# VH-VL binders against p38851r773to978: the designs that were tried, part 45

Target 1, 206 residues: p38851r773to978
Amino acid sequence: EAWCYFQDNFKVGSKTLFHVLFGDKSQVFPSSLFLCKKGSNLNNNSYWERIRRAKEDASCQFELCRKLQFQLNRTSNFIKDLLWLKDDNDNFKLVLQQRVTKIKQGYYFEVEEGPIIVKFPLCHPLLLRVRFIIAECITSQGESLKKCDLAILYDFNYVESIDKLNTKVEKLWLFERIHLNWALRYCKLEHSEINRKTREYLKKFN
Short names: E, the ipSAE of ESMFold2; O, the ipSAE of OpenDDE; V2, 0.75 times the mean of E and O plus 0.25 times the DockQ between their complexes.

## First folded at step 17 (VH-VL)

Design i1 (framework fv_felzartamab; at its last look DockQ between E and O 0.48; V2 from the best seeds 0.00; counts 0 for: pae E 9.0 > 2)
Fold by ESMFold2, look of step 17:
Structure i1 (fold): chain C 206 residues (1-206), chain A 120 residues (1-120), chain B 107 residues (1-107)
Amino acid sequence: as target 1 above (206 residues)
Amino acid sequence: QVQLVESGGGLVQPGGSLRLSCAASGFTFSRYYMNWVRQAPGKGLEWVSGISGSGDYTYYADSVKGRFTISRDNSKNTLYLQMNSLRAEDTAVYYCARSDWLEWYGMDVWGQGTLVTVSS
Amino acid sequence: DIELTQPPSVSVAPGQTARISCSGDNIGSYYVYWYQQKPGQAPVLVIYDDSDRPSGIPERFSGSNSGNTATLTISGTQAEDEADYYCQVWDSSSDHVFGGGTKLTVL
């Protein structure tokens, strides 16, 4: 598997950063996504909705869920979205879920995104998941510094088929190695756009 | 400004039915999770039911599950509670309250309540 | 599932500090909300996220939450603070859970 990890520090509290990235009025998503065709009138997001978590998870977590809808940037050939299967091939529209999966007293947030399945010719399907982690910076005595870190983890792995997502292809074919390099460039460019828009928006919040 | 107004309370016999309404104004109703909370005379607050902004997800306290149905009409900015098979212990003032979706589901706006009395 | 326990009543002299406790197993891992309810009125949110005040709530109201106890503190208590006070948490399996309420009496 391949993964990318980015960590950036911000001079705001974690609640503020969460609102900048994921708030109802935030413009960071979906336009910052690598696969998103910038400026398309198909690009939008739904409101966050609270849902009850499955009872086998005993942790004190809840889910807020939303959907990002966007037109696919056509330079990303052979892409499909498993979640909806409602794409019009003429439009290449994607629907991508974001889920707030963990919140701890406003000092820690986790948001999961995806999955997306990317299928290149003569390759196994490539599975992409993204996780955003916002954590408040605290002193050794536990006091907030009114600063936070944003971590973004991109996880790419080839799976045997779209019906066997719990598998991992251990030996990569030649084209798969080439397209994995594309995936690593994907995360670098997407992170850059997310960071740029986040800092732009933060200037408006002070 | 931001306002919630309940209506539809009254006197009903055990086994009867009532439908409560909550009219919302001054905010984007479809964005907010909405709740019904009740308070029996001289007693504390008890959460009854909740519904997501879209209306796709509904939740009920065990004490009312199967008897009460929460719903909303986002085109009319109105929350509803259909109460069936009413019991004496359902006697209470019923409040509608909104939760902010990002701030830990605290209930920041409450209506003034409508009284439901179940007795013969 | 968490249960919240509050003392049934608390009495305080005017100008003194009132402390209303809310006990629950590991309540420090939850965000606690506090509501004030005056006789014949709807509840009003006075503390959210353990310790934050909504706009319009006097600075004499404060809150804390750690371990098994959350506390609403009213410094310089005034006659108009006489009311019932409820703590509340959100639990993923039980949704909104309220404490039994505490009647604050200002002598």
Scores: ipSAE 0.007, ipTM 0.556, lowest interface PAE 9.0, mean pLDDT 81
Fold by OpenDDE, look of step 17:
Structure i1 (fold): chain C 206 residues (1-206), chain A 120 residues (1-120), chain B 107 residues (1-107)
Amino acid sequence: as target 1 above (206 residues)
Amino acid sequence: QVQLVESGGGLVQPGGSLRLSCAASGFTFSRYYMNWVRQAPGKGLEWVSGISGSGDYTYYADSVKGRFTISRDNSKNTLYLQMNSLRAEDTAVYYCARSDWLEWYGMDVWGQGTLVTVSS
Amino acid sequence: DIELTQPPSVSVAPGQTARISCSGDNIGSYYVYWYQQKPGQAPVLVIYDDSDRPSGIPERFSGSNSGNTATLTISGTQAEDEADYYCQVWDSSSDHVFGGGTKLTVL
């Protein structure tokens, strides 16, 4: 298992940041995704759907779910055979799920993205997942301050090699380690792009 | 102009059925979570039912579960409420109201309501 | 499940400040919405997200929410502000929850 963590502060409330990142008018997704071909007319997102959840979290008994559709960027050496392709042509599309898995009334959001499965020759497939957490500033007692003009974005990127049974592969050979390292690098690039576009959007919004 | 217009209300006997409609215009209907909210005469507002933008997910107040069915036709920009096994306590003005996809804006657009009277 | 409690009525003289409370356990952790309803009319959203005003709502309307009480404040209350006011929250278990409503009378 490999993962990378990023943290960024924004001088806006958590709800505002959430809308900037995940709102229907936001241009952050899917264009910020590393695997996304920017400017493609195939890129779009669905509207959020509210889905009732079972007893997993008493504080959030529903999820919001949407689908991101985008054309793959084939210019990167990271792009090999993806297992989830809608079309097997030059304009083949990938559909990615985003889910708001936790909501605390506008001051705390957890968003899961993925998975993306990438297959490299002679390697176990890589499973990529991203978890975004948007939170308000907290007091010394650990309490969230509602409507604090400081939102924190946490970006957790998870990369795992998986076998045919979708089980984590513990021991990787050299080539797999190289690909894993590349994946982590691209996670950083993707985060940077998300951050850049988010800040750009905030400037326009202000 | 953003607008919601309810119809289908009327007088019905206990145990009867009625189907309400809400016609939407002036906005992308499929984007929004839609609600039915009712108000008994001289009483407060009560949420009745909600439906996701795609219509795939529906929700109901306990008071109407098993009796009411919410649906929508996005091609017609219309919201529906099928009411079965009506009771006297269901007598109310029924409003359709729009919520955004995250429900963070409250119910920002309301129709003028349609009156449902359940009486012998 | 959260329950919202409002006073049944509030009276205010013209030009004075009206305050309508909405009480609920830990309501401060929720975003509160306020609706104005005049006789024979549909509700109108006047406050969203505790304190924000939709376009077209006069600046004399304001909202706050902390602890166990949300408050709708109408400064410089006018005769046309006479109406019923409802608070509302979104709850994960109860979905949409309304207060009982408050009749504001302008004397």
Scores: ipSAE 0.421, ipTM 0.800, lowest interface PAE 1.1, mean pLDDT 87
ESMFold2 (binder alone), look of step 17: mean pLDDT 92; pTM 0.946

Design i2 (framework fv_felzartamab; at its last look DockQ between E and O 0.50; V2 from the best seeds 0.00; counts 0 for: pae E 9.8 > 2)
Fold by ESMFold2, look of step 17:
Structure i2 (fold): chain C 206 residues (1-206), chain A 120 residues (1-120), chain B 107 residues (1-107)
Amino acid sequence: as target 1 above (206 residues)
Amino acid sequence: QVQLVESGGGLVQPGGSLRLSCAASGFTFSRYYMNWVRQAPGKGLEWVSGISGSGDYTYYADSVKGRFTISRDNSKNTLYLQMNSLRAEDTAVYYCARSDWLGWYGMDVWGQGTLVTVSS
Amino acid sequence: DIELTQPPSVSVAPGQTARISCSGDNIGSYYVYWYQQKPGQAPVLVIYDDSDRPSGIPERFSGSNSGNTATLTISGTQAEDEADYYCQVWDSSSDHVFGGGTKLTVL
């Protein structure tokens, strides 16, 4: 099981950062994704839809969903092996879901993305999940400091098969260990692009 | 100009049915969570029903569940409320109101309302 | 399931400051919205996100929200401000929840 964690600080409130990253006018996604072919006409996002949930605690937990659609970038990646990915039409187009899974009124947002299934030859399927956490810097009395943090958590797990996504492989084969290094490069490059685009768009809010 | 215009209100007997319409203009209708809010004569505002931008998710106040059905036609920029098994306490002005695109913020655009009277 | 409580009425002399409260359990964890409704008219949003004014709303309108109370404040109250005022939050269980309304009288 491999994971990567990134945290970046921003001089804006969390609601502003959420709109920059995930708003319907935002251009951060899907073009910042490592697997996305940047100029493709297939790249688009659905609008966010509110979906049903039960009340759980004093923090407001919401579930909003959208889909990121993009063409797989096979020519600008450093990957040499064939990737097997879930898609809508069994072709190079990939559709990913993003879900807002937690909201605390204006100071905390949590967004889950994926999964993506990557299949290297002679390896078990590799499951990729991403979680975005936006947390506002506030005083103990709930007053905003007009600053927030973005955390991005990448989680990679080999699973037994594509129809058993909950059953992790306990011991990795040699080539599976090698491809986890690819996963670490994936995380670093994608995080760098997300951070760059986010800061570029934030300048427009000043 | 962003605008919402309700229609279809009228006088109906208890147990009767009525369908309200709300015509939207000046904005991308399918991007917005839409609401029905009612106000009984001399009373406050009460949220009745809401619907997601796609129309896939609908929500109802407990007082109207099973009797009212919200729907939308995004090709016609129109919101609907089908009201069945009407009761005297359903008498109110019914407003069509737009939430933001996420559906949890305030209602920034309201129609002028249509009166529904349930009386024998 | 949050419930919002407002006083039924508030009276203020012209030019004085009016304060309209909206009470709810931990309302400070919500964004609060305020609506003005004049007789025979649809509601108009006057404060969003606790304290922000939509374009066209006079600067004398302001809002605050902390703990269990949100407050709409009208400084230098004018006769035209006489109206009913409603607070509102969005709740995941109940959707849009309104307070009972407060009639502001400028005497």
Scores: ipSAE 0.007, ipTM 0.540, lowest interface PAE 9.8, mean pLDDT 81
Fold by OpenDDE, look of step 17:
Structure i2 (fold): chain C 206 residues (1-206), chain A 120 residues (1-120), chain B 107 residues (1-107)
Amino acid sequence: as target 1 above (206 residues)
Amino acid sequence: QVQLVESGGGLVQPGGSLRLSCAASGFTFSRYYMNWVRQAPGKGLEWVSGISGSGDYTYYADSVKGRFTISRDNSKNTLYLQMNSLRAEDTAVYYCARSDWLGWYGMDVWGQGTLVTVSS
Amino acid sequence: DIELTQPPSVSVAPGQTARISCSGDNIGSYYVYWYQQKPGQAPVLVIYDDSDRPSGIPERFSGSNSGNTATLTISGTQAEDEADYYCQVWDSSSDHVFGGGTKLTVL
């Protein structure tokens, strides 16, 4: 198991940041995804829909869901999974799901993305998941200060080697470890791109 | 121009049924969470029902659950409210209103409303 | 479930500042929306996200929200501002919740 996280501060409220990142007018996704071919006409996102009450958090009454469609950047191979769709055409496109899994009214958001399964030669597939947390500044007592003009974006990246049964592989051989490290590097690059585009859009918004 | 136009209101007896329509224009209808909000004569605003952009998910106020059904036809840019087992307390002007893209926040576009009168 | 309470009526002289309150438990944790409704007309959104104004809404309209009270403020109130005003929030358990409304009279 490997994971990395990134933290960035933005001089806007959490709601604004959420809209910049995940709003329907935002172009951050899917173009910021490392595996996304930039500029492809196949790249698109659906609109968020409120679907059902979340079970894990009583304060989150609803989950939101949208689909990201993008053309694959042929830097990696993918294993078909029920969580994404493979286009029958030569222009291989993927459909990735994003979900808002937690909300606190107007000042806290958790968004899950994935999984993406990447297959390297001679290696077990890597399963990649991302969790975004948008929160505002907190008091010394740990309480959120709603509507402060400082939002924090947390980007948690999880990378797991999995077997054919989608079970975590605990022992990796050297080549798998190398690929795992590469995957983590890709996560960093993706984060950087997300950050860059987010800040670009914020400049336009302000 | 963004516009919502309600229709289908009228006089109905208690226990009767009525179907309201709301025609949307000037925006991508399927993008938005849509609402029905009603206002009894001389009273305030009351949220009645909401529906997701795709129409797959619907929500209702407790006061109308089991009696009202919200639906939409995105190909026709039309929102519907099927009202069954109508009661006197259902008498109101019914507005269709567009919420934000998530359906979380305010309603930025309203129709002019259609009057539903439930009376014997 | 959150409940929103508004005063039934508020009166102001022309040119004076009108303040309409909307009270609710921890309403400051919500984004509040305000609607203006004139007689025989549909509601019009005048404030969103506590304090932002839609295009076309005069600058004399402003909003604030903290603690247990949100406030719609109309500075330099004009005769045309006479209307009913409703506050509204979204709650995960009850969806859209409206206040009881406030009739603003310009004397």
Scores: ipSAE 0.093, ipTM 0.680, lowest interface PAE 3.1, mean pLDDT 85
ESMFold2 (binder alone), look of step 17: mean pLDDT 93; pTM 0.949

Design i3 (framework fv_felzartamab; at its last look DockQ between E and O 0.29; V2 from the best seeds 0.00; counts 0 for: pae E 7.6 > 2)
Fold by OpenDDE, look of step 17:
Structure i3 (fold): chain C 206 residues (1-206), chain A 120 residues (1-120), chain B 107 residues (1-107)
Amino acid sequence: as target 1 above (206 residues)
Amino acid sequence: QVQLVESGGGLVQPGGSLRLSCAASGFTFSRYYMNWVRQAPGKGLEWVSGISGSGDYTYYADSVKGRFTISRDNSKNTLYLQMNSLRAEDTAVYYCARSDFLEWYGMDVWGQGTLVTVSS
Amino acid sequence: DIELTQPPSVSVAPGQTARISCSGDNIGSYYVYWYQQKPGQAPVLVIYDDSDRPSGIPERFSGSNSGNTATLTISGTQAEDEADYYCQVWDSSSDHVFGGGTKLTVL
């Protein structure tokens, strides 16, 4: 299993941070994505929609869902026949889904992003998923402080090698391991860009 | 100028049907979750139904499930409420209201309402 | 499912502070919204996210929420503040939930 996570503190409330990252006017996505061609006029996002969750959750019985469309930065190739990929001649665009899977009344958010499937020559495809958690500071008793001026962003990146059946490949040969490490590195770069843009936006907002 | 304008209210007999409309203007209609909220004469506010921006997801209060259908036409910036099998207890002023779950969980824009009277 | 309880009526003299309560189990974990409704008019959002005011709402309106009670406070209450006030939360199981409403009378 290959995964990495990042943690960053922001001197704003969780709701504010959520808006900065995922708001309609936010410029963080999709431009911060590593695979996104920056400045492309194909880059766009849909509006968030409330959808019911398939599984009942006492904390959140719905999800907010949106689609991110972006032109692919052709540093890597993808499996083209997937439903979330569209090839318009030279303008290959990817549609990525983001879902807010958990909401605790504006002070706690979980956002899932993905999957992205990256294909390398002579390797099993890599499946990338990202989970963002935005949380308020907590008391010593573990209670969330509503409207705290300190929000914590967790960025969990999951990278898995998968076979044709979408099953995790447990044993990777050397070249696959190298690509996996590169993928993890790209996750770090993406996180850094997200962080950078987020902080830049916060400076403008405050 | 953000505005919602309800129409279609009137007098109907029990068991009858009525279709309400809400015309939106001054904002990107498809961005917003839309609601119907009703208020019986001399009573409080009651959420009736909601619909996602795309219209793909609809939600109903238990009191109207199976009888009411919410829909929208984003090309016309219009919200609808089809009310079937109307009952006396459905008598109310019906408001359409806008929600933005991304920003907050309230309703910031309301129409002036349309009166539905169910009576024999 | 959360249920919101409001006093049916509150009376206050002009210039005094009016406080309208909204009670619910663990309501403090929710963001509370307040609406003002004058006779023959549609509701108007006056407080969102417990304590924030929309643009155009006078500063005399404020809100708080903790524990099992949210409170709308109107400082220096004026005659034009006479109206019905409703608290509201969003719940994943019940969607938008309103309180029963409080009639504020300015004496």
Scores: ipSAE 0.326, ipTM 0.776, lowest interface PAE 1.3, mean pLDDT 87
Fold by ESMFold2, look of step 17:
Structure i3 (fold): chain C 206 residues (1-206), chain A 120 residues (1-120), chain B 107 residues (1-107)
Amino acid sequence: as target 1 above (206 residues)
Amino acid sequence: QVQLVESGGGLVQPGGSLRLSCAASGFTFSRYYMNWVRQAPGKGLEWVSGISGSGDYTYYADSVKGRFTISRDNSKNTLYLQMNSLRAEDTAVYYCARSDFLEWYGMDVWGQGTLVTVSS
Amino acid sequence: DIELTQPPSVSVAPGQTARISCSGDNIGSYYVYWYQQKPGQAPVLVIYDDSDRPSGIPERFSGSNSGNTATLTISGTQAEDEADYYCQVWDSSSDHVFGGGTKLTVL
């Protein structure tokens, strides 16, 4: 199992940052995703919809879910010949879920994304999950400082099969180690694009 | 410049039906969650129903669920509330109110309201 | 479900500071909105996101929210501030929740 962690600081409140990243008017997703072919007619986001939460999670104010639809970027030369993904329309369409949880205290948002399943030749399937955490800086009395942190956690692990995603392959082959290093490298590039577009959008509209 | 105008209120017998309309102007209507909020005479504000920008997701207070139907026509910039099986307790001024793309945002623009009276 | 409690009325002399409370279990974890409603008129948003003012709202209106209490504060209260005031939050089980309202009287 491998992971990457990124943290960025912003001089806006958490609700504003959430709007910039995940709002209906936001241009950050899906075009910032590493696998997304920019400008494709297949790139489309569903509206957010409510998920009814279990009663025992009293710290959660709401839970919303949406789907990102996008065309796979096959012109990158690194994915063109090496990747197995679900392709329902021969245009290499991918649908990715984002799920939002807001914790009642601390001006806090958590967005879970994925999973994405990547199959390289001669490798077990590689599972990718992403978590975004927005936490506002507040005083000890709970008042907003209009500053917040964005944390992004990318999590990778090989699984035994596409049908058994809760498994973990313990012994990695050399080729699997090579492709895992590629995936970690490219998540750094995706983070850079997310950060860049977020700051550009924030300057333009806030 | 941003404006909401309700219409369709009136006097209705118990068990009757009424349809309210809210005409929107001065903003991109389809990008906003829309709400109905009511206020009985001498009482406080009560949220009634909400609808997403696309119209695909609708929400109702328990007191009206199954009797009221919220809808929108984005080509006409109009929000609707179909009220069936009306009761005396539904007597109120009904306001149309705009919130942002997420339902938890506050309501920054309100109409002037339309009165619904349910009595025999 | 969160319940919001407001005092039924608050009275202040002109020029004094009015404070209107809105109490709820852990309301500090919510974004609180405040509305002013004058007789025969629609509500008007005066504070959003706990403490921010919409354009056109006088600077004498301010807000705070921490712990179990949110507070709307009107400094230098004037006769035109006489109105009903409502606090509001969003809750995933009950959707939009309003306080019972507070009648502000300027004498």
Scores: ipSAE 0.031, ipTM 0.618, lowest interface PAE 7.6, mean pLDDT 81
ESMFold2 (binder alone), look of step 17: mean pLDDT 92; pTM 0.945

Design i4 (framework fv_felzartamab; at its last look DockQ between E and O 0.51; V2 from the best seeds 0.00; counts 0 for: pae E 8.8 > 2)
Fold by ESMFold2, look of step 17:
Structure i4 (fold): chain C 206 residues (1-206), chain A 120 residues (1-120), chain B 107 residues (1-107)
Amino acid sequence: as target 1 above (206 residues)
Amino acid sequence: QVQLVESGGGLVQPGGSLRLSCAASGFTFSRYYMNWVRQAPGKGLEWVSGISGSGDYTYYADSVKGRFTISRDNSKNTLYLQMNSLRAEDTAVYYCARDRFLEWYGMDVWGQGTLVTVSS
Amino acid sequence: DIELTQPPSVSVAPGQTARISCSGDNIGSYYVYWYQQKPGQAPVLVIYDDSDRPSGIPERFSGSNSGNTATLTISGTQAEDEADYYCQVWDSSSDHVFGGGTKLTVL
């Protein structure tokens, strides 16, 4: 189905960028999320916690998980048209999981976020997943340039029902195509906010 | 200000049990992975057990698995090690240590240790 | 499952450079930590993340890690540096793995 991809370069090592984006004291999440109501006292994240020890390939030593909690931003035009996005009738609260799924000894990080389910009027449920990739820029000889890239991959899939999240809709309805285009545009706005906050925090961090 | 204080060590016979405690102060205890590390007299350091900040995930060295149980009470800022079926080779000074994984530091704060002696 | 090998002892004259090795298969793929333990005391972290110093650790302590060998280097070694030194990695299958320790003697 639909996906989009953003990439930005930063003049810091990958461990520093990871800390700026995902550190326990970082304020980039949840407030940079396009669905998040900025400044709500319901917005918080849990601490990262080591949740398993798996013998993967040599590049992955552990798995970390945290939860983001936030109140839906119901003042956005995109969000004002949403139905079915509520965990709490009075507050429209969401909880998302972020998982660090790959670490390569301080030069590569992969974080997966979601999924979340978005329901537009007259559409099947839309499943949203995000993957963040931090990769250190290295020479052909493996030497660090002390620079890294942040890549963000947004993945959208309409699914048959809330109970069949792995059963994708193959033929899209007209409104589904329209709302998918809107979702893609708002992912660009979310990326811009993440990038802006990251660069601001990086300056203050240094 | 950050401090870890172990207690509960002592002399015990083989097959006996002890419960070690580690009192934490000066930091938000529930945020940190905690470890027990032991050192037999005249020997090196050996990791024994670890526990996640929430307490939901526990890990054990093969030498103690099935006999030792790590736990924590975040409301009391206290880490525990229940040691059952003790053997002579468990004789060691037992340290508790804070692990600052998310800040990319190792075990940055250690207690002074408590001695466990297993003998007849 | 990685095993870490350290020399049992290293001797150095005051003011000279001490080098303590920690050998393991592909240890360069791990973050290496170094702990100092003086007699009768708890260990103290002196190097983390291969080469970084915690606050309060003198600049004479440095570290490197590549290939199959990590090295703790103490430049301008002083009498108070006499201690046992342990390398350590975290391994997903074995958790915290320590080297056997190296006794550094200054004299």
Scores: ipSAE 0.007, ipTM 0.551, lowest interface PAE 8.8, mean pLDDT 81
Fold by OpenDDE, look of step 17:
Structure i4 (fold): chain C 206 residues (1-206), chain A 120 residues (1-120), chain B 107 residues (1-107)
Amino acid sequence: as target 1 above (206 residues)
Amino acid sequence: QVQLVESGGGLVQPGGSLRLSCAASGFTFSRYYMNWVRQAPGKGLEWVSGISGSGDYTYYADSVKGRFTISRDNSKNTLYLQMNSLRAEDTAVYYCARDRFLEWYGMDVWGQGTLVTVSS
Amino acid sequence: DIELTQPPSVSVAPGQTARISCSGDNIGSYYVYWYQQKPGQAPVLVIYDDSDRPSGIPERFSGSNSGNTATLTISGTQAEDEADYYCQVWDSSSDHVFGGGTKLTVL
């Protein structure tokens, strides 16, 4: 298991940041995804669907789900094969799910993305997941400063090697470790792109 | 012009059934979460039921669970409320209202309502 | 489950400021919506996200929300503002939760 964490501050409220990233008019996704072929007419996203969680958390107001459709970028050396790919078509459409798993209305959001499974030659497949957390600034006592003009974006990227049984592989051989490292680097690139586009949109909202 | 128009209200006996419709126009209907909200005569607003844009997810107030069924036909831009086992306490004006849930704009468009009267 | 409590009625003279409260446990953690309903009419959204105003709503309408109380404020109240006002929040267990409503009378 490997993961990388990124943090960025934005001089806007959490709700605003959330809409910039995940709103219906936002173009951050799926174009910011590393695996996404930018500019493809196959790239799209569905509307968010409100869903009820099986186990409700008092701190979770709602759960939302949407699907991201995009054309795979095959020019990247990161992707050798995808386990769910049945067709070797350059125009193959991939579908990725995003879920808002936690909402404290207006000031706290958790969004899960994934999984993406990628296959490298002679290696166990890598399972990629991303968790976004958008939170407002908090007081020293841990209280949210609702509607403060500062939102924090946390980007947690999880990469796991899995076996045929979809179980985590504990020990990786040398090449697997190399690929894992590459995966983490690409996670950083994806984050940077998300950040870039987010800031670009924020400039337009000013 | 964005508009919601309810229909199907009327007089029904206790234990009876009624089906309400809400015709939407002027916007992309499938994009929006839709609600039924009712108001008993001289009383306040009460949320009754909600349905996601695709119709895959439905929600109900405890007071109507098991008796009411919300549905939608996006090809017809129409919202429905099937009401079974009606009770006197179900007497109300029933409003359909769209909800921009993700953007949290509240229920920004309402119909004019349709009156349902449950009486022997 | 959150419950929203409103005063049954509020009275103000024309030109004065009307304040309608909506109380609920930790309501400040929610975004509050306000609806105006005139006799024989459907509700109209007048405030969303605590304090934002939809297009077409007069600037004299404003909202705030903190702690356990949200407040709809109508400055320079006009005769046409006489109506019932409802606060509303989203809740994970109850979905849409409305207050009991407040009748605003302009004297």
Scores: ipSAE 0.148, ipTM 0.711, lowest interface PAE 2.1, mean pLDDT 86
ESMFold2 (binder alone), look of step 17: mean pLDDT 92; pTM 0.934

